# VH-VL binders against Protein RESPONSE TO ABA AND SALT 1 (RAS1), part 5

Target 1, 230 residues: Protein RESPONSE TO ABA AND SALT 1 (RAS1), of Arabidopsis thaliana (Mouse-ear cress) (o04515)
Amino acid sequence: MPNTSSSQSFTIFVDGWLIRHRYFVEQLMCASSLDETNRISLEEQQSLVAQFLSHCLQYYQEKFASVSLAGDNVFTFFCPPWFNSYAKLILWVGDFKPSLVFKLTEVSVADLTRHQKDRISSLKSETRRKEREVMRDFALVQQSVADPPVMLAARRVGAVGMVDGEETDLEEAMEVLKAGMAAAMNNADQLRCSTVGKVVEILTPPQAIKVLRTIGQLHLRLRDRDQERA

## First folded at step 19 (VH-VL; from v3 with heavy chain G107A)

Design x3
Fold by OpenDDE, look of step 21:
Structure x3 (fold): chain C 230 residues (1-230), chain A 121 residues (1-121), chain B 107 residues (1-107)
Amino acid sequence: as target 1 above (230 residues)
Amino acid sequence: EVQLVQSGGGLVKPGGSLRLSCAASGFTFSRYSMNWVRQAPGKGLEWVSSISTYSSYIYYADSVEGRFTISRDNAKNSLYLQMNSLRAEDTAVYYCAREGFEGSKYAMDVWGQGTMVTVSS
Amino acid sequence: DIQMTQSPSSVSASIGDRVTITCRASQGISTWLAWYQQKPGKAPKLLIYYASRLESGVPSRFSGSGSGTYFTLTISSLQAEDFAVYFCQQGNRFPWTFGGGTKVDIK
C-alpha cells in the first residue's frame, strides 16, 4: 500500500475535523448573537467554550502526531496544502501567529474591563517574547543547513558524487534538521494553544465566545479552498 | 436520563408520505447535531441524513436526496424527518441518533428506539 | 462515497474466546471510525469512537485499533452478552457509511 505521507494523512484528518469545526462555529455564532431567543445560560456558555477548546486541541494533537511521524515530509507542514493562498501569506511556522489572538480579541470584544486590558497587555508581551524565542530556535535550525558538512556534501554531489560515508553524513544532517523543524513547529503550536487558553481565562464566557467565534471563522477562511474558485 | 423517543411511521403506499418525529430529553438538544439512520429488515445500517445544531448544515444520502427533509425544532427538543415519494426500498426501521462531541467523541452515542416504516402496495 | 468492508460477515465463538473483527475503508479516513454493537430488536450502541477510544460504560474487554484504511475491533474475552452484530462507521466525510456488519454467534 503506498505509504500515505504524514501530510496526506493529516489532510484526511482535517477533512473530518472541519465538519465538526463548522458545527462549533455555528454554535458560537448563535451564542454571540444579541437575539434573546438565542440566549444560553452561563453554564452552557462555559461548556461551549470548553468543548471548542478541546476541539482545537485535538487538531494540534493530531498535527503533532503527524509531524512526529512525518520523516521527510515534515517540510510540507511549513507550507500546508490544506491552507489556501491567502493563508500561505500569513503563515508563521506553519499556522497563524499566536499574537494574532490579541488583535482578534480587540476586534471581537468591546467591553473589556481595565483589569482585563492590563492582563491581556501583560500576556501579549509574554507571548511576543516567546514568539521571538521560537523564531530564534527556528533560525538556528535553518542555519544548520549551511553547515560545512552539509555544504561539502552538496558540492560533491554536483561534482564527482558522494564518497562512501558522506552520504551517511548528509542523511544524518538532514535528520537533525527535520527533528529541529519538528520541534520548532511543536513549540509554535503549543504557544498557539497556550495563548488562546490564557486569553479565554481572562475573559468572561460571553466575551470568550465572541473571540472564539472569530478564531473559528478565521480557521474556516484559511482552509476554504472554494474561495479561491470564486 | 438522556433519551430519544421516536414516533410516527407505519404503513404507506408507494408515492405516499410520512413524517417521523424524535423527542429529546435529559440533555441540551440544541447543542447536538442529529442524524437519521435506517435499517432494512435483515440488513445493515444506512445513514440517511444529518442536521447541525442550528440547521446551517444539512446532508442527505443520495438515495433520499430530494425526497426526504430533515428538520429540527430546538424549542421543542424535537427532530423530524419528512419523507415524500416513498418507495418500497425505503422500508426500514428508522433511528434518530445524537452525535456526541464530549471529549471529541463525534460519534452517534445516543439512539432512539427506532420506528418502522413499511412501504407496500 | 467511502466504502466500508467488514470481515468476517459472521463468526462463531465460545465464551472466553478472543474475537477480532476488521473494517477496511476504500480510502483513508484517518481515525474517524466508530464501532457499534446491535442486539436483536434494539438500537445500535456506541462502543468505540475515534478508532480506539472506549465509550463510557463499555467494558474494557472491547478495544479498537487502526488508522487510515485498516481498523480492528477486538473482544479479548467474549462474554454471553457480547453475542450481537457489530458495525463500523466512518465519519471522515459525508455521506456517513457503515460496514456490512459482523454477526458474532455462539458456537
Scores: ipSAE 0.789, ipTM 0.913, lowest interface PAE 0.6, mean pLDDT 90
Fold by ESMFold2, look of step 19:
Structure x3 (fold): chain C 230 residues (1-230), chain A 121 residues (1-121), chain B 107 residues (1-107)
Amino acid sequence: as target 1 above (230 residues)
Amino acid sequence: EVQLVQSGGGLVKPGGSLRLSCAASGFTFSRYSMNWVRQAPGKGLEWVSSISTYSSYIYYADSVEGRFTISRDNAKNSLYLQMNSLRAEDTAVYYCAREGFEGSKYAMDVWGQGTMVTVSS
Amino acid sequence: DIQMTQSPSSVSASIGDRVTITCRASQGISTWLAWYQQKPGKAPKLLIYYASRLESGVPSRFSGSGSGTYFTLTISSLQAEDFAVYFCQQGNRFPWTFGGGTKVDIK
């Protein structure tokens, strides 16, 4: 009986998620500000890192479920209403670009060893390659609506006198497009999650806390209310 | 052992003030957001107030906003509720409760024993 | 504010019965729902979080389900120790709100 869209139901989930996100960012800010004299234990640092990553995983798991059920609404996830107007200028496949994490790491961590820098450089190259693969796969999905059968079906739908058989071909093509769009979003999100995870694996717990603080703060800024008057 | 131990309840006249305390032990207090929840005699549960892990985010029920102040001292592992301008309808058992986060729980998983606040003329 | 409505207000059942308690939210709350048990003179105890996940140490006869606006708590085989009042609570948006409670009496 309720017909809440997939994107609207995800927005509702995010309201509760964001409350707890703020709590994690508070903790990350405090943990990163303590000097060595008062630094929390390694075990507590590892626990904070692990739970923040689990919190972020929950977000993408719920997003995946919502996108998988989106149907016609899948396009909304590419220009999502849960981001503010300024955030939408920097979106890549509906969310932040995976390789942004490397710039956030540079800003957040001042004490990378040369070994860590080399590993991050290799990961950055790998991530950029995978970003191109996601874009290629996304382009192939877009191309499916320009394939001759789909283009012919679309032209016929616009004409008076179309028959059900021809409309069925267009409907099937559009369902393939929607499924492909959902898959592209999922591939992008998997790359986002794996990239952050791999960066955290390269870092020490104190370094990881600083990076995750910056990532967490960015997530908050992407959702800050637009400041337009009317 | 993980626990919350409350103190500070009692009898007070309308318009009076009272301060409730909640002492945490057995866990890292600064990892948890905290809540006050009250229950009038024979009635259900009513959320009163919440405070984030480092006090940057504070929320009140409409019925108490402007009269009650939640605070925490992470160095002392303690949560407080300052109750001013008390009314008869504030009569209740007051519970402190932490919101768990383990496994993305986000529910009140540890509660204090409760303390009675009676407001009567 | 999000109103949480529980049904029934009370139920009498025999040991071994299956008991189902429902909770309805006036607005969508996704899966941000918890269930608590409260025995006379005691603080509430968490049973279920995130609509369907069982808190550690809670017997497996308790289960939860639902999403959006409609949720259930089920006790598959009622035991004598399950005599209590049960509350749902939404944790999606402030103010947190509780259902009115369901008293389970064992005949």
Scores: ipSAE 0.810, ipTM 0.929, lowest interface PAE 0.8, mean pLDDT 87

## First folded at step 21 (VH-VL; from x3 with heavy chain S104T)

Design y2
Fold by ESMFold2, look of step 22:
Structure y2 (fold): chain C 230 residues (1-230), chain A 121 residues (1-121), chain B 107 residues (1-107)
Amino acid sequence: as target 1 above (230 residues)
Amino acid sequence: EVQLVQSGGGLVKPGGSLRLSCAASGFTFSRYSMNWVRQAPGKGLEWVSSISTYSSYIYYADSVEGRFTISRDNAKNSLYLQMNSLRAEDTAVYYCAREGFEGTKYAMDVWGQGTMVTVSS
Amino acid sequence: DIQMTQSPSSVSASIGDRVTITCRASQGISTWLAWYQQKPGKAPKLLIYYASRLESGVPSRFSGSGSGTYFTLTISSLQAEDFAVYFCQQGNRFPWTFGGGTKVDIK
C-alpha cells in the first residue's frame, strides 16, 4: 500500500481548505463594500472576522501536524507546491513575512485613530524583533551543521583510511537541519498568527474586514494555478 | 429556528422542466454555501450542485451539467434549481442543504425536508 | 472523481451492540469526511464532521475516526433510535461524493 508523504497529505488538505477560503473572501469583499445595499449587521461582521481567523488557524494547525511528521519532507514546506511559481519567489520561511500585515493594514484602512496608529507602531517593532529572533535561531542551527564538532575530526584522524565518519556526519547534520527547519517554520507560523490576531484586536470590525479581505485576496493570488488569463 | 423549506416539485414528462425553491429562515443566508442533493427511490444520496455565498463559484455533477441551473437570491433568502430536459433517471427526492462553517465544520448541517420530482410518461 | 465505498452494505444488530461502519476513499481526502444518518422518509442528519468531530446534539455513543482513505463510524451501544441508514461523504474536492450507505436493522 503506497504511503502518502506529509507534504502530499497537507496538499490534499489545502485543496478542500481553498474551496472554503474562496467563500470567505467573497463574504469579506461584499461586507467591505460601501455601495452595497445588503450590508450585514455589525454582529455578523464580528462573526465573519472570528470565523475567518478560525479558518486560517485550521490551516496552520494542520500544517504544524504535517511538519511535525515530515522528516525529509520538511524541505518541501519551504518551497511549497500549494503556492504558484511566482509566489515562491517572495516567501519568507515558507509563507508570507509576518510584518507584511502592517503594510496591508496601511493600504486597506484609511481611518485609523492616533491611538490605533501608536498601538500598531509598537506591535510592528515587536514583530520585527521576533522576526530577527526566528532568523537568528535558524542561523545558529545552520552554523552548527556547517562546522562539525572537533571530536568528529579527531575520529577521522584516528580512523586512518575510513570514510564512514563522513557519512555519519552528513546524516547527523541533516537531522539537526531538519529539526531546525521544522522549529523555524513553527515559530514563523506562530508569529504570523499572533501578529494578525493582535492587529485585528486593535481594529474595529469594519476595519478588520478590510484588512482580512486584502490578506485573503493576496493568498488566493499566490495560489492561483492559472498561469495566464483570458 | 434554523430551517430550509422546499417547494416546486411534482410530476413532469420527459423533456419537461421544473423549478425547485428552497427558502431559508433563522440564520444569515448569505454566510452559507448551498447544495442540492438528490435521492432516487430506494437508492443512496447523489450530490447535484453547489453555489458559493455570493454565486461566484458554481459546480454541477456531470449527470446534470448543461440541463440544471443553480441560483440564489440573498435578498429573498432563497435557493433555486432550474431543471430542464428532464429524464426518467432524474426522478428523486431533491434536498437543499447548507454547508456549515462554525468551528470549521464544513459539512451539510441543515437540510430541507425534500421535494419529490417524478419524471414519467 | 473520488469514489466512496462503505462496508458493510447492511448489518443486523441488537440494542446494546457495538456497530462499526467503514468508508474507503479511492483517493486521499485528508480529514474532509462527514457522516450522516437518515431515517425512513426523513432528510439526512449530520452526525460527524472533519472525520471525528461530533455535531452538536448528537449522542456521545457516536464517534468517528480516520484520515486519508480509511474512515470508521462507531456506535458504542446501539439504541432503538439508531436503526437507520448511514452515509459517509467526502468534502475535499468537487464533485462531492457519498458512500453507498449502510443500513442498520434490528436483529
Scores: ipSAE 0.842, ipTM 0.942, lowest interface PAE 0.7, mean pLDDT 87
Fold by OpenDDE, look of step 21:
Structure y2 (fold): chain C 230 residues (1-230), chain A 121 residues (1-121), chain B 107 residues (1-107)
Amino acid sequence: as target 1 above (230 residues)
Amino acid sequence: EVQLVQSGGGLVKPGGSLRLSCAASGFTFSRYSMNWVRQAPGKGLEWVSSISTYSSYIYYADSVEGRFTISRDNAKNSLYLQMNSLRAEDTAVYYCAREGFEGTKYAMDVWGQGTMVTVSS
Amino acid sequence: DIQMTQSPSSVSASIGDRVTITCRASQGISTWLAWYQQKPGKAPKLLIYYASRLESGVPSRFSGSGSGTYFTLTISSLQAEDFAVYFCQQGNRFPWTFGGGTKVDIK
């Protein structure tokens, strides 16, 4: 059986994951509604938040596993086929930019306390710093492609063919690149997860539900292929 | 104790109708997606239908599409299956089942005791 | 629809034996697979979810493995209470589908 690529395997996973994601988003939507009939206890709100975060974490754990096994297919995760055209425009290292969570928080929560705002501001600054670090690392990996040994090998392939040993050098260089790209992706995903988690820790359960609802809806919009037909 | 208690079912003629009920207790029913699964005598399990927590997402097996209706009343902690235009091949024990989500379980972790539906002339 | 092929359909074993049941999917289902145990006249019981995760309260002699299209349920040392029918179920795409079942009988 043709070895399903890591990206294809991940896509298959996401299909199942999205079924449950929709269920969570539905719950978040109802829990965030002002309708008294949909009021859930604080304990239930906390539970919903925790379960949704666990659900999201599962996504990135599976992605990490897939990226780690991707080999030559690691590049597919930087332009994922499971994202729609709109998503591709806003992608940062294969997914949404971590700092986007702050904008979503601002839009979703109108009743932040001064203390919460201060904490969020501090977290935002830290997150942006870490984003820059990820970008620097990513840039370094990209620059390695232009290293003289790789360039020389590439030039020779176009001319006389590769000399014995040059092929090995090129392969090694590609492996280093792949490993670097995978590492950058993993770091970015970790930052995404961490940022969402830290924001939720600052918020009350009702506030957290509003933010997570928005995040959940965004994920659906980024993956929904049917919206491209509308 | 977490449990699902089923009621309804019985003997019906072809073309007839039945309504199955499933009462939930011991957990927050409104947080769980629910399923109906059936088993013909001496046969395997067959998924019938699923309904999300607030009924926004409903799915049916092709074999029952257009004839069966899954619904829920969260205020009453109850799941229902309205079965219309029943056929002999619908004869089975019907189970209601909760889809768990704790720890990313996403499997049917709680089942009712089952209700027998017999369609015969 | 995703077809689940379970094998064997039946197996006779003795107490203490290692029993292995296989489930194959017609297409990739990642790790969206569950295993159920059903005793005569009873509802199914969840054993394994997400291909390899043990349900709470299930004995550790049960284990699941696999990903993609090939999955295995293993009972490391068969006990008297383990004589039952076992089913795999895919949860990757609707409709949910079950394997045909494997009956584990006493030899």
Scores: ipSAE 0.867, ipTM 0.955, lowest interface PAE 0.5, mean pLDDT 91
Fold by OpenDDE, look of step 22:
Structure y2 (fold): chain C 230 residues (1-230), chain A 121 residues (1-121), chain B 107 residues (1-107)
Amino acid sequence: as target 1 above (230 residues)
Amino acid sequence: EVQLVQSGGGLVKPGGSLRLSCAASGFTFSRYSMNWVRQAPGKGLEWVSSISTYSSYIYYADSVEGRFTISRDNAKNSLYLQMNSLRAEDTAVYYCAREGFEGTKYAMDVWGQGTMVTVSS
Amino acid sequence: DIQMTQSPSSVSASIGDRVTITCRASQGISTWLAWYQQKPGKAPKLLIYYASRLESGVPSRFSGSGSGTYFTLTISSLQAEDFAVYFCQQGNRFPWTFGGGTKVDIK
C-alpha cells in the first residue's frame, strides 16, 4: 500500500474533522445570536464551549501525531496544503499566531469587565513572551541548516559527489533538523491550545461562545478553497 | 431515558409519498445532528441523509437526492423524512439516528426502533 | 464514494472464541470509523467509535483498531449475546458508507 505521507494522512483526517467543525460553528453562531428561539441554558453554553474546545484539541492532537511521524514531510506542515492562499499570508509556524486570539476576543466581546481585561492583558503579555521563545527556538533550528555538515554536503552536490560517510552525516543532520522543526511546531500548537483555553477560562460562557465562534469561523476561512476561485 | 421513537411508515405504491417522523426525548435534541439510515430486507445498512443541529448542513445519498427531504423541528424535538417519488428500491426499514458529539464520538449512538416502508404495486 | 469492504461476510464461532472482523476502506479515512452491532429485528447499536474507542456500556471484550484503510473489530471472548451482524461505517466523507456486514453465528 503506498505509504501515505503524514501530511496526506492528516489532510484526510481534517476532511472528517471539518464536517464536525462546521456543525460546531453553526451551534456557536446560533448560541451567540440574540434570537430567543436559539437561547440555550448556561449549562448548555458551558457544554458547547467544552465540546468545541475538545474538538479543537482533537485537531492538534492529531496534528501532533502526524508531525511526529512526518519524517521528510514535516516541512509540509509549515506551509500546509490544506490552507488557502490567504491563510498562507498569516501563518505563524504553520497556523494562526496564538496572540491573534486576543484580537479576536477584543472584536468579539464588547462587555469585558475590568478584571477580565486585566487578566487578558496579563495573559497576552505571557503569550507574546512565549511566542518569542518559540520563534527563537525555531530560528535556531533554521540556522542549523547552515551547519558545516549540511553546507559541505551541499557544496559537493553536483561537483564531486558525496564521499563515503558524508551522506550519512547529511542524513543525520537532516534528521536533527526535522526533529527540531517538529518540536517547534508542537510547541507552537501547544501554545495555541493553551492560549485559547486560558482565554476561555477568563470569559463567561456567553463571551466564550462569541470568541470561539470567531475562531471557528476563521479556521473555516483558512481552509476554504472555494474562496480562491472567487 | 434517551430515546428516539419513530412513526409514519407503511405501504405505498410506486411514485407515492410518505413522511417519516422521529421524536426525540431524554436529551437536548437541538444540539445533535441527526441521520436517516435504511436497511432493505435481508441487506446491509445504507445511509440516507444527515441534517445538522440548525439545518445549515444537509446531505443526501445519491440514491435519494431530489426525492427525499430531511427536516427537523427543534421546538418539537422531531426529525422528519419526506419521501417522494418512491421506488421499489426504497423498500426498507428506516432508522433515525443521533450523531453523538460528546468527546470525539461523532458516530450514531442513539437509534430509533425503525419504521418499515414498503413500496409495491 | 468511499467503499467499505468487510470480511468475512460470515463467521461461525463458539462461545469463548476470539473473533476478528476486518473492514477495508477504498481510500484513507483516518480514524473516522465506527462499528455497530445489530441483532435480528433490532436497530443497530454503536460499539466502537473513532476506530478504537469503546462506546459507553459496551463490554470490554469488544475492541477496535486500525487507521487509514484497514480496521479490525475484535471480540476477545465471544458470548452468547454477541451472535449478531456487525457493520463498519466510515464518517470521513459524505456520503456515509457502511460495510456489507459480518454475521457472527454460533458454531
Scores: ipSAE 0.860, ipTM 0.948, lowest interface PAE 0.5, mean pLDDT 91
Fold by ESMFold2, fold request of step 24:
Structure y2 (fold): chain C 230 residues (1-230), chain A 121 residues (1-121), chain B 107 residues (1-107)
Amino acid sequence: as target 1 above (230 residues)
Amino acid sequence: EVQLVQSGGGLVKPGGSLRLSCAASGFTFSRYSMNWVRQAPGKGLEWVSSISTYSSYIYYADSVEGRFTISRDNAKNSLYLQMNSLRAEDTAVYYCAREGFEGTKYAMDVWGQGTMVTVSS
Amino acid sequence: DIQMTQSPSSVSASIGDRVTITCRASQGISTWLAWYQQKPGKAPKLLIYYASRLESGVPSRFSGSGSGTYFTLTISSLQAEDFAVYFCQQGNRFPWTFGGGTKVDIK
């Protein structure tokens, strides 16, 4: 029997996830405040960082499950309705580029040590290499569906009156594309998660709080309707 | 020992006011969103209100909006519910409850003992 | 608002029985469902969160399953301390809503 599409199910999951995301961003804002009257201990800052990362991991774990079941719906994850129109213009493999975290770190943290800068530079180079590898692998998938057997089947679909056998060839080509799209998305998401985790390990808890605050705030703004000042 | 200890409550006349308190201990209060949930005698559970970790997000059930005010004081580890313009249908046991986050739990994992509020002439 | 409908309203069962309680949401709630146990005169106690995850300290005879609009709580072998009222609750979107409850009674 038919089921709700995986992208529709994921959108419903995100509604509940965003409620808790707002709570985490609220905590990150307060922990990074210029007024330290209510600032939590360093130990609690470490806990906040760890739990925010766990919260973000939940998002990508649910996304992975949904993408794996997407079928014909996998395209929706590349042009997702849970981002506003502005955010869609800057997406990389259906979400934000992993290396964006380095720009957000530069904006958010003013007190990096020389050792931290060196480690971040190395990580940035490694991350950009891995981003190119994801794009290369995805380009190979796109190329495989443009091969002659697939192109011949696709041309026939444009005409009325498909025959048995031609549907099978096109279905096979579409399954290859969908599987490749899902794999690219999953590889990109793993790189997103590991890159943020590695940056956080380089930073002190107060520095990490500032970066994660910026990440969390940006994520909210790019999911909001294009609202003027509230 | 993680706990929520409630105080306040009692008998009030319709139109009256009452303030409920909920004191937290054994955990870092500012890390948890908080809820009020009520249960009329012999009835099920009804969510009343929620407040985020630093009070930026506050929600009310339609039945109490405009009459009840949720608040928290993180420095005193305390949650409050100010109840104004009370009606007979507000008669219930009121529970405070925290929403846990550990392991992405996101469910009410610690509850107060409950405080009875009776609204009658 | 999302209505949560529990079935059955009550169950009479013997120690050792398998008991299954269902909860249906009027709209999709993904896996944002929790189960609570309440004994007379006591506050509710969390049993299951995220539809299927067992809360710490809860016996393994309790299990939850489901997603979307249909969920179950199962007690694999009922014990004396399990006679109580059980509630489901959705945490997907405000207002939070509870099912009407299922009373599990001794036969």
Scores: ipSAE 0.837, ipTM 0.941, lowest interface PAE 0.7, mean pLDDT 87

